# VHH binders against q9usu1r752to985, part 18

Target 1, 234 residues: q9usu1r752to985
Amino acid sequence: TPEEFASQMTLLEFDYLKQIPSREWIFRSWVSRDSRSAVRNYINFSNCFTYWIINCILEKKNTKARTAVISFFIQTAYKCLSLQNFSTLMSIVSALNSAPIYRLHAAYKLVKAEDIICLSGLREIVETKKNFSTYRALLRKAELPCVPFLGVILSDLTFIDEGNPDVLDSSPHLLSFNKRHRLADVVADVCRFQSSSYEMQSNTDLQSYILHRCRFVNQDLSYLFDKSLSLEPR
Short names: E, the ipSAE of ESMFold2; O, the ipSAE of OpenDDE; V2, 0.75 times the mean of E and O plus 0.25 times the DockQ between their complexes.

## First folded at step 7 (VHH; framework vhh_etentamig_d1)

Design z5 (at its last look DockQ between E and O 0.81; V2 from the best seeds 0.78)
Fold by OpenDDE, look of step 7:
Structure z5 (fold): chain B 234 residues (1-234), chain A 123 residues (1-123)
Amino acid sequence: as target 1 above (234 residues)
Amino acid sequence: EVQLLESGGGLVQPGGSLRLSCAASGFTFSDYTMSWVRQAPGKGPEWVSGISSSGGRTYYADSVKGRFTISRDNSKNTLYLQMNSLRAEDTAVYYCAKDRYDFWSGQTEFDYRGQGTLVTVSS
């Protein structure tokens, strides 16, 4: 069910979040693309999961079957929102917004009106407009536990790093404490998220299934787009 | 473990030709776009060419368009770069890279790259 799927994805992604040590934020290991980076591993999983969704939809033989999968993930994304799992939500909506999937008009026409309305709301939440203003507002109001979308956190860290000098303008030999404090604040927020826990029952079989399936999918958007065209010509 | 092993580099005179190869392992090669990237001494990395997972689409940097040809053999898990009409400015370490569109950043990135093969174009 969408609810069970959302629950397991939440637990799975929360585990990825918890595995990120504080030192990784300090050393920014993901920038160097260290294979041992927990952040990098999380990014990899998230992308694989997004591609897996795209592939799941495109692998269906007919429009009705594609619609069923789309509906499933819309409902799943909605359940993720209720669990304050914004990471999985972002991944699902990203898949549905991707060029190969977004263009499937025949499939979307068969989606229930209530799910279409739901999808519209979810799309608004993940919009990048105004620097993810809607998402940020929801996150600020979120109670623990929650799974934040780390993409925004990483963007913020990059912004802080690139937008602020390491040293004071007036004294180039002095470290910028303001920059350090800003970075520390972001890290503190992440640590806060990591300090919580979800109470749902873990289904390791389903989680393992998802992990395994995500590893073996096509990750070429051009290819996937062409496949989409073959399924629903222009 | 993902592995990319480049070969075929060497010293060549201006106007000469080289063919680079990249042997891929540790992942389903046919499921990914692949690219060649090069880095000249003292310069940052430069994207050279890309090829879709099926090989049906190819892309080139303006600097190499008409001179370089990218291809792949999915049955052999091998990526190729045919370099013709080589110029001194083509001198660089050439890397084979596994491409992926990153939904977090909204851009294409290289998940993995090989150790590279040196191409030197000199008279």
Scores: ipSAE 0.888, ipTM 0.937, lowest interface PAE 0.4, mean pLDDT 94
Fold by ESMFold2, look of step 7:
Structure z5 (fold): chain B 234 residues (1-234), chain A 123 residues (1-123)
Amino acid sequence: as target 1 above (234 residues)
Amino acid sequence: EVQLLESGGGLVQPGGSLRLSCAASGFTFSDYTMSWVRQAPGKGPEWVSGISSSGGRTYYADSVKGRFTISRDNSKNTLYLQMNSLRAEDTAVYYCAKDRYDFWSGQTEFDYRGQGTLVTVSS
């Protein structure tokens, strides 16, 4: 079911989040070419999951089957929103917005109107064009427990570290203090999310299934787009 | 663990040819786009060429187009770069990279982790 899938993805992603040591936020360990980091492991899992959704949809030979998979993930993403699991939500919508999937108009035409309306609202949450303004507003209102989308946090940490000419005032020590204060604020927020827990019961069989299936999927969007064209020609 | 082992570098005169190989292990080679990235002394990394997971599409930086040919053999988990008409500007350490569009960053990630193979074009 969408509810059970969303619950178990939430527990799985929360485990990844909790494993990240504080030093990785400070030193940005995920940036290093040869680094072994908990952040990089989490990024890899999240990308594998996103590609897995794309592959699941494109594996289905008939349009009704593809529609059923799309509908399942829309409903899962909606449940993730209610669980305040923004990370899985972002992954699902990213997969549905990817070029191979977004173009499947015949499959989308068969999706129920209520699920299409739901998807439209979910798409507004993940929009990047205003620096994730809708997502950031929702995150500010969210109570614990919560799984934030770390992509925004990592981007914020990078932007703070690299500086911005528009924030350079006359005092070098005041500039350094402001930079360190902003960095500390972001890290404190992440630590706050790491400190809570979800009360849902673990289903280790489903979690293992997800982890196993995500490892072995094609991760070449150009190949996946060509597969999409064969299923629904222009 | 992902392993990428580059070979085939050496010293070559301008106008010469060289063939690089990359042995890949620790991942499903045929699931990924692969690239060659080079790093000249004192410079940052530069993308050279890429090839789709099936081998059906190839891409080249303007600086090497018409001179270099990328290929792959998915049955041997091996990536190749045939370099012809070599120039002094091609002198660099060449790395093979496992590529993936990264949904978190919104950009293609070029994962190169081997020691590389040195190509020197001089005399």
Scores: ipSAE 0.646, ipTM 0.831, lowest interface PAE 1.2, mean pLDDT 88
ESMFold2 (binder alone), look of step 7: mean pLDDT 81; pTM 0.834

## First folded at step 8 (VHH; framework vhh_etentamig_d1)

Design w1 (at its last look DockQ between E and O 0.83; V2 from the best seeds 0.82)
Fold by OpenDDE, look of step 8:
Structure w1 (fold): chain B 234 residues (1-234), chain A 123 residues (1-123)
Amino acid sequence: as target 1 above (234 residues)
Amino acid sequence: EVQLLESGGGLVQPGGSLRLSCAASGFTFSNYAMSWVRQAPGKGPEWVSGISSSGGRTYYADSVKGRFTISRDNSKNTLYLQMNSLRAEDTAVYYCAKDRYDFWSGQTEFDHRGQGTLVTVSS
C-alpha cells in the first residue's frame, strides 16, 4: 500500500540522515565526491530511487498499468507529506515531473481527479520558486520526527561558504565568527532532526528490495525519454 | 567499486589521428550516459563529447565537432573517442566520465572519472 511504502521509505531515508556525522558538514566531504561521504551516499540513493520510479512507470506494458503506478506514487508522496518526509516527497515529485514521465498525457488522463488535485498541491510544495519558500515554511512548522530535504541544506551551506570569507579582510589572522556561527546553526538544525525517531515498524525485506532494485535501473534521461516517446508518441 | 581506465593517448603531429579507449567496471555500463572531458595545462576542465547509454545520441563541443567521434560498445563495457585532424590546442589529459542527471542540483554531473590519458599534439 502507499501508506506502507511511505512508512518504509521514511525509515530508510531517516537512517541515511542519521548516518551523517557532524564532521562531514564541517569538512564538506560531499564536495570532493569522496566515496566515504555519507551525504554523497544519500544523494546517490535518492537519485537512484527517483530513476527507479521513472523506470517502474516506463516498464509497464500499457497505459492503464502506467496509470496505476503513477497513482500509487502520488498517493505515496501524499503519505510522505503526512509523515513529514520531505526527502522522499521530493524524489517522487521529481520523477513525476521528469520529461519522460511528465509527457505521458494518456496515462495522466486516466488518473483520478482527486489524485491530480493532490499532485498539483505536492508540486507546489516542492517548487524552487523563491528559494523553496513553500517547503521552508512547512519545515519551520514541522514537528519531530521529520526527514528534511537535504538538497536545500546543502545549498544553504554552499551559500554560506562562498558568500563569506574564512578570515577577516582587515585582519587575516582573525577568524570570521559570523561565518562559523551561521554554519553552526545549520549543523545544529540537522542534529535536531537526527535526534528524533519514527515509531513505525521496519520492514527490512521491502527496504532491501528497494535498495537492490535502485542499483540496476537505467539512469540516462535521454534514453528514458526516447523510451517514453515509443510508449506514447507525440 | 566504479573504475574507469583510459588508454590510447600519446604524441602525434598536427593533422594526425588517435583513438582513445575507456574500460569501465563496477557498474552496469549500459545504464549510464558517458562523456569525455579534457584538461589542458594551465586551463580548467573542458567537456569534449557525450553519448547516451544506448549510443543512439551523441553530443560534441563546438571545438571538436566534425573532427572527433564518440562511440561505445556495451558488450565490452568500453567507451571510445576517435580523434582526427588533431591540433595543438587539443593537447590535454583526456578523462572518461560517468554521467548522471542529479535531481537535487538539477544538473548533469560526472559522479566518476578515470585517471586520464595524455594526448600531446606537437610538430
Scores: ipSAE 0.912, ipTM 0.956, lowest interface PAE 0.4, mean pLDDT 94
Fold by ESMFold2, look of step 8:
Order: sequence, then structure tokens, then C-alpha cells
Structure w1 (fold): chain B 234 residues (1-234), chain A 123 residues (1-123)
Amino acid sequence: as target 1 above (234 residues)
Amino acid sequence: EVQLLESGGGLVQPGGSLRLSCAASGFTFSNYAMSWVRQAPGKGPEWVSGISSSGGRTYYADSVKGRFTISRDNSKNTLYLQMNSLRAEDTAVYYCAKDRYDFWSGQTEFDHRGQGTLVTVSS
């Protein structure tokens, strides 16, 4: 079910989040392509999962089957929102917004109205306009446990480290303290999310299935778009 | 673990030709687009050419169009770059890369891990 899938994805993503040592935020270990990084491992899993959704939809040979898979993932994303799992939510909406899937108008036409309305609301959360303002507002209201979307946090850390205000007459000590203070605030916030737990029971068979299957799908959007064209021409 | 092993580089005269190979392992080669990236001494990486996972689409930087041809053999897990009409400016270490659009960054990642293969065009 969507509910169980969302629960197990939440536990799986939360495990990835908890594995990230604080040193990675300080040294920005994910920036170096050559370094081993828990953040890079999480990014890789998240991308594999997003591509897996795209492949699940495109492997269905008839329109009604594709509609059923789309509806399943809309419902899963909605449950992720209620679990405050913004990471899986972002992955699902990214897959549904990808060019190969977004263009499947025949399949979307068969999705029931309540699911389409739900998807519209989920898309607003993912919207990047105003620097993810809708997402940030929801995150501020979120109670623990929560799985934040780390992409926004990683972008914020890069901006803090590389940002240069127009205070040229400021002491280097004041600028250094300001940057370190903002970095510490972001790290403390991430540590807060890492310090809780979800109460759901683990289903290791389902988690293992997801982890295994995600690695063996096509991850080339241009190929997937061509496949989409063959399934719904025009 | 992903491994990319480049070969076929060497010393060549201007106007000459070389064929680079890249042996891939540790991932399902046919599931990914692939690229060649080069790095000249003292410069950052420069994307050279790309090919879709099936081989059905190829892409080239303007500086190499008409001179370089990218290809792949998915049955051998091998990527190729045929380089013709070589110029001194093509001197670089050439890396093959596993490509993937990264939904977190919104950009394509060109993951090159090998030692590369040195191409020197002496003039």
C-alpha cells in the first residue's frame, strides 16, 4: 500500500540522515567528487529512487497501468507529507515533474480528480520560486521526527561559505564570526532532526527490495524521454 | 565500486589520429549516458563529448565537432573516442565519465574516477 511504502521509505531515508557525521557539514565533504561521503551516498540513493519511479511508470505497457502507478505515487507522497518526510516527497514529485512523465497526458487524464488536486498541492511544496519558500514554511512548523530535504540545506551551506556581503569596512573577525555562527545554526538544526526517531515498525524485506531494485534501472533521462514518446506519441 | 579505465593515449603529430577506450565496471553500463572530459595542464575539466545510454544520441563540444566521434559497445562495457585532425590544443588527460542528471542540483553530474589517458599533440 501507499501507506506502508511511505512508512518504509521514511525509515530508510531517516537511516541515511542519521548516518551523516557532523564533520561533513563543517568540511563540506560532499563537494569533493573524490571523497567518500555519507551525504554523497544519500544523494545517490535519492537519485536512484527518483529514476526508479520514472522506470516503474514507463515499464507499464498500457495507459491504465501507468495511471495506476502514477496514482500510487501521488498517494505515497501525500502520506510522506503527513509523516513529515520531505525527502521522499521531493523525490516523488521530481519524478512526476520530469519530462518523460509530465508529458503523459493520456495517463494523467485517467487519474481521479482528488489525486490531481493532491498533486497540485504537492507541486507547490517543491516549487523553487522564492527559494523554496513554501517548503521552508512547512519545515519551520514541523515537529520531530522529520526527514528534511537536505538539498536546500546543502545549498544554504554553500551560500554561507561562499557568500560575501558588501561590508568591506568590516573587521575580518566579525565576518568570520558571522559565517561560523550561521554555519553552527544550520548544523544544530540538522543535528536536531537526527536526534529523534520514528515509531513505525521496520519491514526489512520491503526496504531491501527498494534498495536492490533502485540500482538496476535506466538513469538516462534522454533515453527515458524517447521511451515516453514511444508510449504516448505527439 | 564504479571503475573507469581509460587507455589509448599517446604522443601524436598535429593532424594525426588516436582512438581512446574506456573499460567500465562496477555498474550497469547500459543504464547510463557516458561522456569524455579532458583536463589540460593548469586548467579545469572541460566536457568534450557525450553519448546516450543506448548510443542513439551523440553530443559534442563545438571545439571538437567534426573531428571527434564518440561511440559505445554495451556488450563489452566499453566507451570509445575516435579523435581525428588532432591539434596542439587537444593536449590533455582524457577521462571517461558516467553521466547522470542529479535531481538535487538540477544539473548533470559527470562522474570521472579513472587515472585518465594522456594525449600529447606535439607541434
Scores: ipSAE 0.719, ipTM 0.867, lowest interface PAE 0.9, mean pLDDT 87
ESMFold2 (binder alone), look of step 8: mean pLDDT 83; pTM 0.843

Design w2 (at its last look DockQ between E and O 0.87; V2 from the best seeds 0.82)
Fold by OpenDDE, look of step 8:
Structure w2 (fold): chain B 234 residues (1-234), chain A 123 residues (1-123)
Amino acid sequence: as target 1 above (234 residues)
Amino acid sequence: EVQLLESGGGLVQPGGSLRLSCAASGFIFSDYAMSWVRQAPGKGPEWVSGISSSGGRTYYADSVKGRFTISRDNSKNTLYLQMNSLRAEDTAVYYCAKDRYDFWSGQTEFDHRGQGTLVTVSS
């Protein structure tokens, strides 16, 4: 069910979140592609999951079957929102907004009106307009436990790092306390999210299944787009 | 572990030709788009060419369009770059890279690249 799937994804992504040590935020370990970064591992999983969704839809042999999968993930995304799992929500909506999937008009026409309305609301939440203003507003009101979308956190950290010198220009021997304070605030927020826990029961079989399937999917949007064209020609 | 190993570089005169190869392992090669990137001495990295996972689509930088040809053999897990009409400005270390669109950043990223092979074009 969408509810069970959302629950297990929430637990899975929360585990990824918890595995990120504070030192990674300070040293920006994810910037180096050669490092064994927990953040990078999380990014990789999230992208693989998004591609998995795209593949799941495109692997279906007929329009009705594609519609069923799309509906399943719309409902799943909605459940993720209720669990304050914004990371999985972002991944699902990203898949549905991707060029290969977004263009499937025949499939979307068969989606229930209520799910279409739901999808519209979810799309608004994940919009990048005004620097994710809607998402940020929801996050500020969120109670623990919560799985934040780390993409925004990483963007904020990059902004802080690039926009501020490590030392004062007038006194190179003096550290920029402002920059460090801003970084510390972001790290503190992440630590706060990591300090909570979800009460749902873990289904390790389903989680393992998802992890395994995500590893073996096509991750070329150009290819997936051509596949989409073959299923629903222009 | 993902591994990319470039070969085929060397010294060539202006107007000459070289064929680069990249042997891939540690992932399903046919599931990923691939690119060639080069870095000249004292310059930043420059994207040269890209190819879709199936090989059906190819892309080129303006600086190499009409001279270079990218191809792949998925049965051999190998990426190729045929370089014709080479110029002095083509001198660089050439890297093969595994491409992926990152949904978090909204950009195509190279999550892995090889150690590179040196191409020197000189009279």
Scores: ipSAE 0.908, ipTM 0.953, lowest interface PAE 0.4, mean pLDDT 94
Fold by ESMFold2, look of step 8:
Structure w2 (fold): chain B 234 residues (1-234), chain A 123 residues (1-123)
Amino acid sequence: as target 1 above (234 residues)
Amino acid sequence: EVQLLESGGGLVQPGGSLRLSCAASGFIFSDYAMSWVRQAPGKGPEWVSGISSSGGRTYYADSVKGRFTISRDNSKNTLYLQMNSLRAEDTAVYYCAKDRYDFWSGQTEFDHRGQGTLVTVSS
C-alpha cells in the first residue's frame, strides 16, 4: 500500500538523516569525493530511489499498468506530505517531473482526477521558484517529527561559504563571525529535526527490499528517455 | 567500491593514434552512462566524450569530433577511446568517468576516480 510504503520510506530517510554528524555541515564533507561522508551516502540513496521510480514506471509495457504505478507514487507522495517527509516527497515529484515520465501523456490521461489534483498541489510545494519559497514556508510551520529535504540545506551551506567573503571582504574578523553564526543556525535546525522520533513500526523486510532494489536499476536518463519514446511514441 | 582503471596512454607523434581502455568494477557498468575527461598540464578538467549506458548514443566535444571514437563493451565492463590524428593540444592525463544526473544538484556528475593514463603528443 501507498500508506505502508510511505511510512517505511519515512523511517529509512529519517535513519539517513540521524546518521549525519554535525562536523559534516561545518566542513562540507560531501564535497570531497575521497572522503567517506554520510551526506554523500544519503544523496546516493535518494538518487537511486528516484531512478527506481522512473524504472518501475517504464518497465510496464501497457499504458494502464504504467498509470497504476504513477497513481501509486502520487498517493505515496501525498502520504509522505502528511508524515512531513519532504525528502521522499521531493524524490517522487522529481521522478514524475523527469523528461522520461513527464511526457507519458497517455498514461497520465488515465490517472483519476483526484490523483491529478493531488499531484498538482505536490508540484507547487516542490517548485524551485523564489528559492523554494513554498517548501520553506511549509517547513517553518512543520511540527516534529519531520524529514526536511536536505538539498535545500546543502544549497544554503554552499551559499554561506561562497557568498559571504565577497560581500564582507573589508571586515575579515566580522566575516568569520557571521559565517560561524550562520553555520551554527543551520546545525541547530538539523539537530532539531534529528532529535525526534517517528512512532511507526519498522518493517525491516520492506526496508531491505527498497534498499536493494533501488541500487540495481538503470541510472542513465538518456537511455530512459529513449525507452519512454518506445513506449509512447510522439 | 567503485574502481576505474585507465590504460593505453603513451608518447606518440602528431598524426598518430592511441587506443585508451578503462576497466570498471564495483558497480553495474551497464546501468550508467560513461565519459572520458582529460586534464592538460596547468589547466582544468575538460570533458572529451560520452556514451549512453547501452552504447546507442555517443557524444563528442567539438575539439575531438571526427578524430576520436568512444565505445564500450558491457560484457567486459570496459570503456574505450580510439584517438586518431592526434595533436599537441591533446596532450593530457585521460580519465574515465561514471556519469549520473544528480537530482539534488540538478547537474550531471562525472565521477572520475582512477589515476588516469598520460597521453603525450610530441615529436
Scores: ipSAE 0.700, ipTM 0.865, lowest interface PAE 1.0, mean pLDDT 88
ESMFold2 (binder alone), look of step 8: mean pLDDT 83; pTM 0.848

Design w3 (at its last look DockQ between E and O 0.86; V2 from the best seeds 0.79)
Fold by ESMFold2, look of step 8:
Structure w3 (fold): chain B 234 residues (1-234), chain A 123 residues (1-123)
Amino acid sequence: as target 1 above (234 residues)
Amino acid sequence: EVQLLESGGGLVQPGGSLRLSCAASGFTFSDYAMSWVRQAPGKGPEWVSGISSSGGRTYYADSVKGRFTISRDNSKNTLYLQMNSLRAEDTAVYYCAKDRYDFWSGQVEFDHRGQGTLVTVSS
């Protein structure tokens, strides 16, 4: 079910979040390819999951079957929103907005109106316009527990490190203090999310299934687009 | 663990040819697009060529188009780069990379992990 899938994805994502030690936020460990980073492990899982959704849809041979999978993931994303799991929500919408899937107009025409309305609202949440303003507003109002979309946090940390002003005058200590203060604010927010817990029963069989299946899918968008063309020609 | 082992580099005169190979292991090779990336002494990495997971589509940087040919053999988990009409500016360490569009960054990630293979074009 969408409800159980969303719950177990939330537990999986939260485990990835909790595994990230504070030093990775400070040193931006995910930037170095020589680093064995918990952040990189999480990014890899998130990408694998996004590709898995695309593959699940495209492996269905008839339009009605593809519609059912699309509807399942729309409903899953909505449940993720109610669980405040923005990471899985972002992954699902990214998959549905990908070129191979977005173009499946025949399949989308068969999706129930309620689910289409729901998808439109979810798409507004993930819009990048105005620096993710809708997402950021929702995150500020979110209660714990919550799984934030770390892509925005990582972008903020990069901006703080690279985009801080040069020495404005003979007070380099003031500029360094401002940079460190902003960094500490971001890290404190992340630590707040990491300190909570979800009260849901773990389904180890389903979690293991998800982890296994996500790693063994085609991850070439150009190939997947060609497959999409074969299923719904222009 | 993902492993990429490049070979086939060497010293060659201008106008010569080399064939590079990359043996892949630790992942399902046929699930990924692959690329060749090179890094000349004192310069940053430069993407050279790419090939789709099935081998049905190939891509080339303008600087090598018409001279280089990328190919793959999915049954042998091997990526190839045939380099013809070599020039001094082709001198670099060549890396093969496992490609993936990264939904977090919105960019293609070129994951190159091997030591690379040195190609030196000198008279």
Scores: ipSAE 0.638, ipTM 0.844, lowest interface PAE 1.4, mean pLDDT 87
Fold by OpenDDE, look of step 8:
Structure w3 (fold): chain B 234 residues (1-234), chain A 123 residues (1-123)
Amino acid sequence: as target 1 above (234 residues)
Amino acid sequence: EVQLLESGGGLVQPGGSLRLSCAASGFTFSDYAMSWVRQAPGKGPEWVSGISSSGGRTYYADSVKGRFTISRDNSKNTLYLQMNSLRAEDTAVYYCAKDRYDFWSGQVEFDHRGQGTLVTVSS
């Protein structure tokens, strides 16, 4: 069910979140591609999951079957929102907004009106307009436990790092306390999210299934787009 | 573990030709787009060419368009770059890169690259 799937994804992604040590935020370990990074591992999983969704839809043999999968993930995304799992929500909506899937007009026409309305609302939440203003507003009101979308956090950290010198120009021997304070605030927020827990029961079989299937999917949007064209020609 | 191993580099005169190869392992090669990137001395990295996972689509930087040809053999897990009409400005270390669109950043990223192969074009 969408509810069970959302629950297990929430637990899975929350585990990824918890595995990120505070030192990684400070040293920005994800910037180096050669280093072992928990953040990078999480990014990789999230992308693989998004591609997996796209593949799941495109692998279906007919329009009705594609519609069923699309509907399943819309409902799942909605359940993720209720669990304050914004990371999985972002991944699902990203898949549905991707060029290969977004263009499937025949499939979307068969989606229930309620789910279409739901999808519209979910799309608004994940919009990048005004620097994710809607998402940020929801996050500020969120109660623990919560799985934030780390993409925004990484963007903020990059902004802080690039926009502020490590030392004062007038006194190179003096550290920028402002920059450090801003970084510390972001790290503190992440630590706060990591300090919570979800009470849902873990289904390790389903989680393992998702992890395994995500690893073996096509991750070329150009290819997937051509596949989409073959299923629903222009 | 993902591994990319470039070969085929060397010294060549202006107007000459070289063929680079990249042997891929540790992942399903046919599921990923691939690119060539080069780094000249004292310059930043430059994207040279890209190819879709199936090989049906190819892309080139303006600086190499009409001279270079990218191809792949998925049965051999190998990426190729045929370089013709080479110029001095083509001198660089050439890297094979695994491509992926990152949904978090909204950009194509190279999550892995090889150690590179040196191409020197000199009279």
Scores: ipSAE 0.895, ipTM 0.951, lowest interface PAE 0.4, mean pLDDT 94
ESMFold2 (binder alone), look of step 8: mean pLDDT 82; pTM 0.842

Design w4 (at its last look DockQ between E and O 0.85; V2 from the best seeds 0.80)
Fold by OpenDDE, look of step 8:
Structure w4 (fold): chain B 234 residues (1-234), chain A 123 residues (1-123)
Amino acid sequence: as target 1 above (234 residues)
Amino acid sequence: EVQLLESGGGLVQPGGSLRLSCAASGFTFSDYAMSWVRQAPGKGPEWVSGISSSGGRTYYADSVKGRFTISRDNSKNTLYLQMNSLRAEDTAVYYCAKDRYDFWSGQYEFDHRGQGTLVTVSS
């Protein structure tokens, strides 16, 4: 069910979140592609999951079957929202907004009106306009436990790093306390999210299934787009 | 672990030809788009060419269009770059790169690249 799937994804992504040590945020370990980074591992999983969703839809042989999968993930995304799992929500909506999937008009026409309305609301939440203003507002009101979308956190950290010198220009021997405070605030927020826990029962079989399937999917959007064209020609 | 190993570089005269190869391992090669990127001395990295996972689509930088040809053999997990009509400005270390669209950043990225192979074009 969408509810069970959302629950297990929430637990899975929360585990990824918890595995990120505080030092990684401070040293920005994910910037180096050669480093063993928990953040990179999480990014990789999230992308694989998004591609998996796309592949799951495109592998279906007929429009009705594609519609069923799309509907499933819309409902799943909605359940993720209720669990304050914004990371999985973002991944699902990203898949549905991707060029290969977004263009499937025949499939979307068969989606229930209520799910279409739901999807519209979910799309609004994940919009990048005004620097993710809607998402940020929801996050500020969120109660623990919560799985934030780390993409925004990474963006904020990059902004802090690029916008602030490590040392004062007039006094190179003095560290920028402002920059350190800003970084510390972000780290503190992440630590706060990591300090909570979800109480749902873990289904390790389903989680393992998802992890395994995500590893073996096509991750070429151009290829997936061509596949989409073959399923629903222009 | 993802591994990309470039080969085929060397010294060549202007107007000459070289064929680069990249041996890939540690991932399903046929599921990913691949690119060649080069780095000349004192310059930043430059994208040279890209190819879709199936090989059906190829892309080239304007600087190499008509001279270079990218191809792949998925049965051999190998990426190729045929370089013809080489010029002095083509001198660089050439890297094989694994392409990915990152949904978090909304950008294409190279999540892995090899150690590179040196191509020197000189009279």
Scores: ipSAE 0.895, ipTM 0.950, lowest interface PAE 0.4, mean pLDDT 94
Fold by ESMFold2, look of step 8:
Structure w4 (fold): chain B 234 residues (1-234), chain A 123 residues (1-123)
Amino acid sequence: as target 1 above (234 residues)
Amino acid sequence: EVQLLESGGGLVQPGGSLRLSCAASGFTFSDYAMSWVRQAPGKGPEWVSGISSSGGRTYYADSVKGRFTISRDNSKNTLYLQMNSLRAEDTAVYYCAKDRYDFWSGQYEFDHRGQGTLVTVSS
């Protein structure tokens, strides 16, 4: 069901979030090609999951079957919103907005009006306009537990680092402390999210299924677009 | 545990030919697009050629078009670059890369993790 899928994805993503040590925020460990970064492992899982959604839809040979999968993921994303799991929500909407899936107008035409309205609201949340202003507003109102979308946090950390050089001729110590103060504020926010727990019961069989299946999908967006064209020609 | 192992580089005279190979492991090779990237001494990386996951589409930088041919054998998990009519400006370390669009960053990643293989074109 969408509800259980959303619950178990939330537990999975929360485990990834809790495993990130504070040193990765300070040293930006995800920037290097080091495959041992907890942040890079999380990014990789999230991308694999997004591609898995795209593949699940495109594996269905008839339009009605593809519509059913699209509807399932819309409902799952809506439940993720109610669980305050913004990370899985972002992954689902990204998959549905990807070029291979967005263009499936025949399949989308068969989606119930209720689900289309729901998807429109979800798309508004993830919209990048004004630096993710809708998402940030929702995040500020969110109570714990919550899984934030780390992509925004990583972008904020990059802006802090690149916009505030460590060394500057005029006042290097003041600039360095200001940079570290802003960094500490971001890290404190992440620690707050890491400090809680979800009460949902783990379903290890479903979690293992998701982890295993996500690894074995095509991740070539250009190939997936060509497959999409084969299923619904221009 | 992604591993990319480049080979086939060497010293060659202008106008000569080389065939580069890249052995891939630790991932499902046929699920990814692949690229060749080169880096000349003191310069930044330069994309050379790309191939779709199935091998059905190939792409080339203008500087190598007509001289280089990219191919792959998904049964052997191997990427190839046939380099003909080599020029001095082709001198570089050549890396193979696993390509993926990253939904977090919104950009393509060309993940080149190998040590590369040196191609030197000299008289």
Scores: ipSAE 0.670, ipTM 0.837, lowest interface PAE 1.1, mean pLDDT 87
ESMFold2 (binder alone), look of step 8: mean pLDDT 81; pTM 0.832

